VH-VL binders against Pre-rRNA-processing protein TSR1 homolog (Tsr1). Designs and how they scored, part 33

Target 1, 166 residues: Pre-rRNA-processing protein TSR1 homolog (Tsr1), of Drosophila melanogaster (Fruit fly) (q9vp47r84to249)
Amino acid sequence: APFLVCLLPMHEQIDPMSALEILKSCDSELVVENSPSGIVYINLPRFKQRFAFVTPPVGRGNELIALDYLKVCDTTLLLTTAAFGDDEIFDRWGQRIFNMMSAQGIPTPVVALMDLESINPKRRPAAKQAAQKVISKLLPEEKIMQLDTASEALNVMRRIGGQKKR
Short names: E, the ipSAE of ESMFold2; O, the ipSAE of OpenDDE; V2, 0.75 times the mean of E and O plus 0.25 times the DockQ between their complexes.

## First folded at step 14 (VH-VL; framework fv_nisevokitug)

Design a107 (from a95 with light chain S94L; at its last look DockQ between E and O 0.81; V2 from the best seeds 0.72)
Fold by ESMFold2, look of step 14:
Structure a107 (fold): chain C 166 residues (1-166), chain A 122 residues (1-122), chain B 108 residues (1-108)
Amino acid sequence: as target 1 above (166 residues)
Amino acid sequence: QVQLVQSGAEVKKPGSSVKVSCKASGGTFRSYAISWVRQAPGQGLEWMGGIIPIFKTAYYAQKFQGRVTITADESTSTAYMELSSLRSEDTAVYYCARSPELTDTNFAFDIWGQGTLVTVSS
Amino acid sequence: SYELTQPPSVSVAPGQTARITCGANNIGSYRVHWYQQKAGQAPVLVVSDDSDRPSGIPERISGSNSGNTATLTISRVEAGDEADYYCQVWDQSLWYYVFGTGTKVTVL
């Protein structure tokens, strides 16, 4: 049985396929298969684990559908981005879906921050700290994980695979 | 134990539409993919598309894009396939079939409905 | 397009072995599934993932897949094995479930 993961953008302009491409880069020996419905299976032999990634529709009007994805998955990878500034870690959609997710008792997700490497190097520590502050207010025990490189992707995959299976 | 029960045979005229139902019983409905596969008389099997009911988004074989609408109603554990602009070539037995897309990468159809004959005749 | 070619028919005597081939370029890289369809009935999955048998399928029905050929083998053939048999793959390049051309097994 694969570990079923929901890739949930917390900003409408995040393309979850960008995150998935980075995750696919984490190991040269991984095997990828796409299902008829668009589920992306990743077999990661070094962890002896199989993952299945699903991506809900995003934006206003998709909240109930996205919740159904979240309820069937073993865990969720929240996707955030540094690309749109410190006040855009969650956009309005991200704030709405997180509130609904939290109210429904869905297990604590893993949180990724993308695109930190795309901003001015001198501003990166402050940008990461600002993102962490947003996440700490909502998920006090979760440390944001950077997702820009293959080695960071491997760390994210390890964190996901260590989550409690539902 | 798990069964897929389909609606009865239909006779249709060219240019009309048909909607076939597929009700699941004795097992989990919402997290399995339900596909539609047809078989013209004396011919092989042809996949048309599918849906995972909990995700509510259908996907279609390219040949049927624009003519087929696949939906699901979780409250009744029922999937539907509607085929429009019927032609004589659409005369076939239409099957619904289940696959474990959320739990398996082989995507085999492990449970099939009994089939629904749709005859398109002038 | 990707086509799974099967012989149109196979005739075997009771107690003998029937071998049904499913040919395609590099089919060994796919997961091949096999369905049995008796006259007037819906298909039944008899082999999944090349060689896995669903619950209730007898061990005398087996599958293999390598290179350009997948094979369904029915040993100690019985009259009840008379049916059409189809192989099938999911092809993500075509985004399509491809079914084989079908093989009618006749038990003489």
Scores: ipSAE 0.651, ipTM 0.858, lowest interface PAE 1.4, mean pLDDT 91
Fold by OpenDDE, look of step 14:
Structure a107 (fold): chain C 166 residues (1-166), chain A 122 residues (1-122), chain B 108 residues (1-108)
Amino acid sequence: as target 1 above (166 residues)
Amino acid sequence: QVQLVQSGAEVKKPGSSVKVSCKASGGTFRSYAISWVRQAPGQGLEWMGGIIPIFKTAYYAQKFQGRVTITADESTSTAYMELSSLRSEDTAVYYCARSPELTDTNFAFDIWGQGTLVTVSS
Amino acid sequence: SYELTQPPSVSVAPGQTARITCGANNIGSYRVHWYQQKAGQAPVLVVSDDSDRPSGIPERISGSNSGNTATLTISRVEAGDEADYYCQVWDQSLWYYVFGTGTKVTVL
């Protein structure tokens, strides 16, 4: 069975498909299959593993739907971005959904930081640290993973693939 | 054992709508996809669309887009297919079928309902 | 549109082997599923993912898929095997399930 991964933006303006495109670039031998239901399956021969990515709707009013997605997923890939500043790693939606999913239990979380390459190089270390600081308060045991390049995508996939399935 | 039980036969006038139900029993419902497949008399199988109840988002064959509505009620483990603007060509046996998506990435239909005959005649 | 072509009919004597083909360009790149439909009944999945056999399906029924042809094989055919058989794929490019034209298997 594949690793069922929920792509969950922690900011309403994050496009989860952008994250997925980065993930798809992680390996040239990667095989993608789109299911009838819209699930994106990725076969990664290098790891001899398959992944299934789902993307719940986001934004006000979609919290319960998102929670339902999480109930069936093995992993929650929390998507964050450096593009909106250090004080907006989570927006209001992200905060709400995080609080709600924390109450019911979060499938094995992985936190990704996107768009770090889009900001001033001199600010990147500080931005990453700021993001990590926010995440550390919410998920003390989690280290944020960058997700801008194919290499980083491979690391994210490796981490997910190394997790225990539910 | 998991079963899909559909509502009874329908006779409809052209231009009207029909809503067929498909109730799942004996197993999980929300994490499986329920599709609707119809078969005109003496003809082959035609996929119409489907839904994964937990996602509450339906997907449709282009041919039926705008004319078919697929829904699901998790509380009753029932899926519905509503077809509007009925034509004589819509006369067929309509099947609901389960595919085990989210579990083993199998897109095959492993369980079928008994079928519902919908007759469209003036 | 992507079409799966099956022979309209196959006749076989009891105890013999029936082979039902499903042809399409590069069908070997798809996962092919097979359904048996007896008269007046709903279809039953008999082969999934080219060659997997669901629980309850006899070993006499098998599937293969390569190149431009998928094949359902029914060995030691019995009277009870008389039915219509459909191949099926999911076409992610066209975003719909494609069923074959169907094959009527008659046991002589």
Scores: ipSAE 0.730, ipTM 0.899, lowest interface PAE 0.9, mean pLDDT 94
ESMFold2 (binder alone), look of step 14: mean pLDDT 90; pTM 0.935

Design a108 (from a95 with heavy chain G27V; at its last look DockQ between E and O 0.79; V2 from the best seeds 0.75)
Fold by ESMFold2, look of step 14:
Structure a108 (fold): chain C 166 residues (1-166), chain A 122 residues (1-122), chain B 108 residues (1-108)
Amino acid sequence: as target 1 above (166 residues)
Amino acid sequence: QVQLVQSGAEVKKPGSSVKVSCKASGVTFRSYAISWVRQAPGQGLEWMGGIIPIFKTAYYAQKFQGRVTITADESTSTAYMELSSLRSEDTAVYYCARSPELTDTNFAFDIWGQGTLVTVSS
Amino acid sequence: SYELTQPPSVSVAPGQTARITCGANNIGSYRVHWYQQKAGQAPVLVVSDDSDRPSGIPERISGSNSGNTATLTISRVEAGDEADYYCQVWDQSSWYYVFGTGTKVTVL
């Protein structure tokens, strides 16, 4: 059975397909299939692992639907971005959905930070630290994982695949 | 026992609409996609669209966008298909069928409803 | 659009073998499913994922898929095998469930 993963943007401007393209780059031998409803299956033969990624609608009014996705999935990959500044790691949508996740039994989350390579190199360590500070307040035991390169994508896939299935 | 049970046959006039129901019993409704497939008399099978009930996300074959509305009520384990602006060419048996989109990549239709005959008189 | 071509009919004597083809460019790269539809009845899945038999489907019904042809094989044909047979794929390039043109199997 595939490991079912919710790709949840914590900012409305994050395109989850961008994250998927990076994840697909993690291994040259992976196999990708798209389902009729838009589920993206990734098979990693050398790890003998299969993943299914689902992407809920986001933004105001979609909270109950997004929660249904979260409840069905084995885990959630929270998508954050450095592109919009340190105060935009979660936007208003991201804060709302996270608060609702916290109030209910939630999938085991993994947190990705994208677009760090799009900012001034000298600011990257500070930007990463600022993002980690935001995440540490909400998820004290979770470290952010960069998701800009193929090797970082492989690390994210290993982290997801190491979670316990629900 | 596992089955999909559809509403009864309909006779409709051109220009009207029809809504067909598909109730699951003895099967998990939430983790499967429900598709609608029609078959005109003496013809092959034609996919119209589907829905994943837990996600409330409907998707449609291009040919039917604008005329078909697919919904689901997970509390009653029932999916619905409504076809509007009916024409004589819409006379067909309408099937619901499930597929394992959340658990498998084969996407086969492993359980079918008994079919609902919709007759559109000229 | 991606089309699956089947012969319109196949006639076979009881006890012999029926082979139903489903042709398309590079169909071997797809997961092919097969359905049996008896007169007046709903389709029944008889082969999934090229060659897997659902529970309750006899071993004499089998499938294969390679190159440009998928094949459903019915060995030791019985009168009860008389039906229409459809192949089917999900085609993500056209975002469409494609059914084959259908093959009527007649048991002589």
Scores: ipSAE 0.664, ipTM 0.855, lowest interface PAE 1.3, mean pLDDT 90
Fold by OpenDDE, look of step 14:
Structure a108 (fold): chain C 166 residues (1-166), chain A 122 residues (1-122), chain B 108 residues (1-108)
Amino acid sequence: as target 1 above (166 residues)
Amino acid sequence: QVQLVQSGAEVKKPGSSVKVSCKASGVTFRSYAISWVRQAPGQGLEWMGGIIPIFKTAYYAQKFQGRVTITADESTSTAYMELSSLRSEDTAVYYCARSPELTDTNFAFDIWGQGTLVTVSS
Amino acid sequence: SYELTQPPSVSVAPGQTARITCGANNIGSYRVHWYQQKAGQAPVLVVSDDSDRPSGIPERISGSNSGNTATLTISRVEAGDEADYYCQVWDQSSWYYVFGTGTKVTVL
């Protein structure tokens, strides 16, 4: 069975499909299959593993729907971005959904930081650190993983593939 | 035993709507996709659309976009298919069918309802 | 649109082997499923993912898929095998479940 992964933006302006495109670039030999329901399956022969990605709707009013997605997922890939500043790693949506899913239980979380390459190179270390600081408060045992390049995507996939399935 | 039980036969006038139900028993309802497939008399099988109840988002064949509505009620483990603006050509047996998209990367329909005959006549 | 073509009918004597073909361009790249539909009944999945057999389906029913042709094989045919058979794929390009035209198997 594939790893069922929920792509969950922590900011309403994050497009989860952009993250998925980066993930799809992690290996030239990967095979992508789209299910009728819109689930995106990725087969990574290199790892002899399969992944299934789902993307719940985000924004006000979609919190309960997102929580339902999480109930069946093995992994929650929390998507964050450096594009909106150090003080907005999570927006209001992100904070709400995080609080709610924390109460319910979070399927094996993985945190990805996107768009780091889009900011001033001189500010990247500080931005990453700021993001990590926020995440450390919420998920003390989690380290942020960058998700801008194919290589980074491979690392994220490896991380997910190394987790225990529910 | 896993079963899909559908509502009874319907007779409808052209231009009206019909809503067929499909109740699942003996299995987890939420994580399986329920599709609707119809079969006109003496004809083949035609896929209409489907839904994964836990996601509450339906998907449709392009042919039926705007005229069919698929919903699911998790509390009763029941899926519904509503077809509006009925025509004589919509006369068919309508099946609900299960596919294990989330549990098994298999898009086949492994369990079928008994079918519901919908007759559209003036 | 992606179309699956089946012979309209196949006749076979009891004890013999029936072969039902499903033809389409590069169908071998798809996962093909097969359904048996007896008169007045709902379809029953008999082969999934080209060659997998669901529980309860006899071993004398098998499937294969390569090139431009998928094949359902029913060996040692019995009277009870008389039915319509449909092949089916999920076509990502058209976002559509495609069923074959159907084959009526008659046991002589």
Scores: ipSAE 0.800, ipTM 0.916, lowest interface PAE 0.8, mean pLDDT 94
ESMFold2 (binder alone), look of step 14: mean pLDDT 89; pTM 0.932

Design a109 (from a95 with heavy chain F55S L102S, light chain W95S; at its last look DockQ between E and O 0.03; V2 from the best seeds 0.00; counts 0 for: pae E 16.2 > 2, placed apart)
Fold by OpenDDE, look of step 14:
Formats: structure tokens, sequence, C-alpha cells
Structure a109 (fold): chain C 166 residues (1-166), chain A 122 residues (1-122), chain B 108 residues (1-108)
């Protein structure tokens, strides 16, 4: 069975499909299958593993739906971005859904930081630190992973593939 | 590791249009700005315009206003530059280039495409 | 419109220092970027924000900007440094990216 991964934006303006496109670039031998239901299957021969990516609806009113997705997923890939400033690592949606999912349990969280390379190079270290600071408060044992390049995507896939299935 | 890969060389007749593509490989456009810069044979660099893919906001040099259209498709991480009413003076190598922070136009172009030669001849 | 003026050519012997100037009124108030373009290749960013050096660019290449002149300096010039060099700024008043006229550096 594939690793079922929930792509969960912590900011409403984050397009989870953008993250998925980066993940798809991680290996040239990667095979992608799209289901009519919106599930995206990725076969990664390099790791001899299969992944299934789901994307719950986001925004106010969709919190319970998102939580239902998490109940069946093996991994939650929390998507964050450096593009909106150090004070908006999580927006109001992100904060709410995080609080709610924390209450019921988060399936093997992985935190990704996107768009770091799109900001001023001089600000990147500080931006990354700011993001990590926020995450450390919420998930004390989690280190944020960058997700801008193919190589970084491979690292994210490797981490997910190394986790225990629920 | 991130690269901009452009479409192949074009040969066009005067009065026709050309559309050049620029795909981000190994990454995505995200909040970057994508600009188009051309270079006529033996000449310098000339900025044509740019686009912020996320907001789909395009802006152009006055010289090309009304004749150039810049678009982007986030789903494929591809930007496009279409130039119409081609003339011999449009013969040039056309480059796409990326700059960080789409809201700050003062940043440098840190990644360039390999260039696309467009030849306009009767 | 804002214009950046560069010398058409600079000749330098191997091991010597090449200086490429970019002149404009009050250019010191702008952030100046420099690009290297070798024959048949796309431009490569070699200096950003007046004096910042991107990763992979040798320390031999540096930039400065003050008053009415920005300068790209290439020390201990090698044959591989032979290329065209362009300065560039963003002109706020006209919302236009401005490139310099370009300088051909020849290594003697």
Amino acid sequence: as target 1 above (166 residues)
Amino acid sequence: QVQLVQSGAEVKKPGSSVKVSCKASGGTFRSYAISWVRQAPGQGLEWMGGIIPISKTAYYAQKFQGRVTITADESTSTAYMELSSLRSEDTAVYYCARSPESTDTNFAFDIWGQGTLVTVSS
Amino acid sequence: SYELTQPPSVSVAPGQTARITCGANNIGSYRVHWYQQKAGQAPVLVVSDDSDRPSGIPERISGSNSGNTATLTISRVEAGDEADYYCQVWDQSSSYYVFGTGTKVTVL
C-alpha cells in the first residue's frame, strides 16, 4: 500500500499543487498517476515506494473536512512559505487547523518551508529561523525542511518514506 | 539545480507572431518574477517585460507595449512571451530570467534560460 | 530615460586587474547588478546589490558603487574572464530595467 500523505497548507494562499509539482521533480524515473478523485499517486522506483497525495479543502469552514482527511493519512505534510513574511508563517486558517488537529493527534507530521529561494538572499537565514521558531513552539521535535528544489523534494520524500505507516 | 529551459529556435516571416516558452525545471516559479530580455546580434541586453506568475500580473517596457504579451501557467511552471507584428529588427536571442521576490523589482536576475533565437526574414 | 554608460572595451593582460565602470547620474543611490556573458552563452550574475557575490563566483570578482559610478573589478584576470559585462538597475521612475551598454573585456 502507498504512503498516504495529506498536503496541508498552513496558509490559505499556499497552493498545495505547487508543492506537489516540486515533489514530482525529485526524480526523473518518478511515475505519476492521477485519479479522477483527485488523488495523485507517485511511484518512486529509487526508494521502491509508492505515495498517494491528497489535498483537503482549506479555509474557514473546511476544518472538519481537513481533520477527516488526517484520520486516514499516514503522514501530514504541513506546507509553509517564506513568501509572506516572518509574521505569517501560519495564517489564521493555519493556526486554527493546527490547534484542532493537535487535539485529535497529528499523523507523523513533516513540515516543509517553501519559497525561501524566492526572497532576498540576505533575508533567507532569518526567514528560515523565524519559521523554525514558530514550528519549534508547536512541534518541539520537528525540524523544518526546505521545499524549493528537486533535491530538497527528494529529501522530503525520503523522510516520508522512512516513517511508520498508521 | 533550478533551471529555466526555453523552447527551440524560431524562423518567422515579417508580420507574423512568435511565442516562446520558459519552463522552470527542478523547481517552480512560486513568488519569483520572470522577465524577458532580448539581445540582437552583436548588441546589448534589452528588457522587454515581466510577470509575477502567482498574481499573473504582467508589466512591459513601453517600447513593446501592445505588441508583446507575457503569460504564465503555474500548473506547468511555464512562462510565455508572445511577440506580434514581427519585423527584421526583432531578430534576436530571447532570454527568460528569474528574479527573487516578485514584489521587489530591484533584485537581480539570478537564473537565466539558455536563450531562444528568433529569426525574422522574408 | 535613465541610461547606464559603460566603456565599449577593456583590455587587460593576464594576472592584472580589470576595472569596468558603469556611469549614470547618482547611480550610487541604485542597487547595481553585474552580468558576465561569454560568447554564445546566456548572461550570468556575477555581482548583485553593488557588492554581493553570488555563490560560485570567484573572490577575484568584486563590485562597488558610489556617486555617479559603479565599478566591477576583476583581479588576477584569467583567459576565462574574457567576456561581455553588463551593469543593470531598476529605474523606479519609469518602471524599467535598464542595462548598461556593455563592455567587452579582452585578455591579451
Scores: ipSAE 0.023, ipTM 0.639, lowest interface PAE 6.3, mean pLDDT 92
Fold by ESMFold2, look of step 14:
Structure a109 (fold): chain C 166 residues (1-166), chain A 122 residues (1-122), chain B 108 residues (1-108)
Amino acid sequence: as target 1 above (166 residues)
Amino acid sequence: QVQLVQSGAEVKKPGSSVKVSCKASGGTFRSYAISWVRQAPGQGLEWMGGIIPISKTAYYAQKFQGRVTITADESTSTAYMELSSLRSEDTAVYYCARSPESTDTNFAFDIWGQGTLVTVSS
Amino acid sequence: SYELTQPPSVSVAPGQTARITCGANNIGSYRVHWYQQKAGQAPVLVVSDDSDRPSGIPERISGSNSGNTATLTISRVEAGDEADYYCQVWDQSSSYYVFGTGTKVTVL
């Protein structure tokens, strides 16, 4: 069976398809299959693994639907962005869904930070540090993983593929 | 162990509607598509459409657009197919089928219901 | 739309080999699945992903797929192999499931 991964934006303006395109770039021999309903299957021969990525609807009113996705997935990739400032790592939606995840006992997620390469280079170290500080309060043992390049995508795929399957 | 059980045979008049149920039992819960496939007497298999039960997202073959409604009730693990404006050409066995849970058989239909005969007669 | 063409029928003597073809442009780039349907019964998956056998399917039933042709091969045919056989793909470009036209296998 494929390793089922939920791509969960922690900010309503994150497009999970952008993350998925970066993840697809991680290996030249990667094989992608798109389902009728938008589930994306990725076969990654280097890891001898097959992944299925699901993207729930996000934003106000979608909390219960998103939780249903989280309950059935093997793991979750939390998507955060540096693009909207240090105080927008989680927006109001992200904070709500994370609190609900915690109450449901969902397995420890993997956390990605996107768009660091889109901000002023001099601010990037401080922006990454600020994002890590936000995540460390909520997930003390999780190190935020940058997701801007193919090399970083390979590291993310290795990390999510190392999680326990349900 | 894992089975799809469909509702019983139906006889319908032209112009009416029919709703066929498909209940899943056994096995582990996974996100998957349930499809509906029909077979007229002496004919081949024809995919009609399907649904992702957890998201309730339905999708249809163009031939059936506008006449078929596919729904799911996640709490009872049951999918439904409703075909409206029935005519004699709709006489067929209607199957539900789901994708297998194995990585190597994605998009194959590993589990089929027993079929539901719908007869449309004057 | 993408069409999978099968011969309407194949006749074979017991103990011989039946070969059922499924033709389409570049079908070798698809994962092809095969179903057996006996009279009055639902289809049963006998080969998946071109050549993989589900649990309980004997080794004498095999599949291959390259170029413009996928083939289901039934070696040492028995009377119980008499059935209709269908190939199937999921066509990513159209987002449809496509079944072949079907092949009736008659065991003489």
Scores: ipSAE 0.000, ipTM 0.489, lowest interface PAE 16.2, mean pLDDT 84
ESMFold2 (binder alone), look of step 14: mean pLDDT 90; pTM 0.935

## First folded at step 15 (VH-VL; framework fv_nisevokitug)

Design a110 (from a106 with heavy chain T103Q; at its last look DockQ between E and O 0.80; V2 from the best seeds 0.73)
Fold by ESMFold2, look of step 15:
Structure a110 (fold): chain C 166 residues (1-166), chain A 122 residues (1-122), chain B 108 residues (1-108)
Amino acid sequence: as target 1 above (166 residues)
Amino acid sequence: QVQLVQSGAEVKKPGSSVKVSCKASGGTFRSYAISWVRQAPGQGLEWMGGIIPIFKTAYYAQKFQGRVTITADESTSTAYMELSSLRSEDTAVYYCARSPELQDTNFYFDIWGQGTLVTVSS
Amino acid sequence: SYELTQPPSVSVAPGQTARITCGANNIGSYRVHWYQQKAGQAPVLVVSDDSDRPSGIPERISGSNSGNTATLTISRVEAGDEADYYCQVWDQSSWYYVFGTGTKVTVL
């Protein structure tokens, strides 16, 4: 079976397809297939690993559906963005789904920070540190991983592929 | 051993609707795709759409968009297909079929129900 | 719209080999699956992923796929092989499960 990964936006305005396109760029030898139900399969020969990415609906009213995705996936990649400021790492939706996720005993997720490359270069270290402070309050053991470039995507793929299969 | 057992044959008038059930036995329902495939008399196989029950959202072949509704009830391990505004050309055997999309990436139907004949006549 | 064309019928004597073709442009880049449908019965998967045989399918039934043609081969044909046979692919460009036109195999 493929390693099943949930791409979970922690802000309603994050487009998970943008994250997926970056992940697809991580290696020239990868093979991508789309399933009838919209699952994106990535074969990454370098890791001898097959990934399946699912993206739940987000926003008010979708909480129970999103939880069902989380319960069947092997791991979750939480998607955060630097684009909307330090106080928008999680929006109201992100806060709600994270609280529900914590109550359900879902395995510790991997956390990605996108759009840091859109920030003034001098501000990037401070913006990343601010995002890490937000995440550390909720997930003390987790280091955020930047996800803007192909090299960073390869690191994220390695990290998610190293999680324990459910 | 998973089996798919479908509801019995139906005779319908044009303009009405029909709802066919597909009950899975043998336990692995919620994370498998259940598709609906029909076969008109003397014709080949035609895919209509499907659902992965845990993801809740059905997906449809473009030809049937707007006329077919596919749902699943996890508590009874049953998928349903409802076809509305029936016409005589909808007379067919309707099959449910399982695809192990989350378990295998080759996208085939490994288990089929016995079929349900729907006859549309005036 | 991607279409899979099969011959309408194939007649074969018992003990001989039946070959059922499934033709389409560049079908070799797809994974092709095959189903057997006996009269009055539901289809049964007999070959998946071009050449893989599900549990319970005899080795005399095999598949291949290259170029513009996928082929289901039934060697040492028996009376019980008399059925309709369908090839199938998933075509993500049209987002559609495509079934072949079907081939009736008659055992003489």
Scores: ipSAE 0.581, ipTM 0.840, lowest interface PAE 1.8, mean pLDDT 91
Fold by OpenDDE, look of step 15:
Structure a110 (fold): chain C 166 residues (1-166), chain A 122 residues (1-122), chain B 108 residues (1-108)
Amino acid sequence: as target 1 above (166 residues)
Amino acid sequence: QVQLVQSGAEVKKPGSSVKVSCKASGGTFRSYAISWVRQAPGQGLEWMGGIIPIFKTAYYAQKFQGRVTITADESTSTAYMELSSLRSEDTAVYYCARSPELQDTNFYFDIWGQGTLVTVSS
Amino acid sequence: SYELTQPPSVSVAPGQTARITCGANNIGSYRVHWYQQKAGQAPVLVVSDDSDRPSGIPERISGSNSGNTATLTISRVEAGDEADYYCQVWDQSSWYYVFGTGTKVTVL
């Protein structure tokens, strides 16, 4: 069975499909299949692994639905962005759903930072540090992973694919 | 053995609604996709939509969008298809069918219900 | 919309081989599945993913898919093989499960 991955935006304005497009670029031999249900299947021959990406609904009122997605997935990839500033790594939705995840004992997720390349190059190190600081407060042992380039996407795929299935 | 058992035949008036049930037994329900496929008398097979129970999100063929509602109850391993604003052209045998999509991108139907005849007549 | 075309009917004598075609542009790039439907019964999956045979399906039933034509082959045809047969694909372009027009196989 494929590795089931939940793409979870930590900001309502984050489009999870943008993250998925970056992930799709990680390898030229990657094969993508779109299912009737909206699940995106990715076969990555390099890792001899298959992935299934799901995207729960986000925003106020969708918290319980999102949690149901998380409970059935093998892993969760939290999507964050540098585009909204250092104080907007998580919005209200992101903070709320994260608290609910913690309360439900959902396994530690992988955290991706997108759009770092969209900001001033001189501010990128500071922005990344700011994002890491926020994540470290929530997940003390978790290191944020950049997700802007194909090579970074490959690293993210390697990380999630290396996790133990539930 | 795994089987899908559907509710009995229905006779409906035009403009009314019908709700058909499909109960799975003998195996897991939640990790499979359940689709509804209908067949008018003497005609071919037509896909209407489906649902993966664990995600509770249904998806529909464009032709039936807004007129069909597909739901699932994991506790009873039962899927439902409700078709509203019935027309004479909706007279058909309606099948539920299982797809092992999540196992390996298997976009086929490996188990079918016995079918439910829905007759729409004045 | 993507359409799968089948011959309306195929007649075959007992013991002979029946071939049912399913035609569409570049159907060879799809995974084709086949169903058997006997009169008054629900369809039964007889071939999946072009050439895979589900459990319980006899070896005399096989499938192939190449170019613009998928083919279901039934060798050593028996009276019990008389049925309607449908090919099927998932078309992500139209976001639709597409069934063929169906073929009535008559055993003479």
Scores: ipSAE 0.828, ipTM 0.924, lowest interface PAE 0.7, mean pLDDT 95
ESMFold2 (binder alone), look of step 15: mean pLDDT 90; pTM 0.936

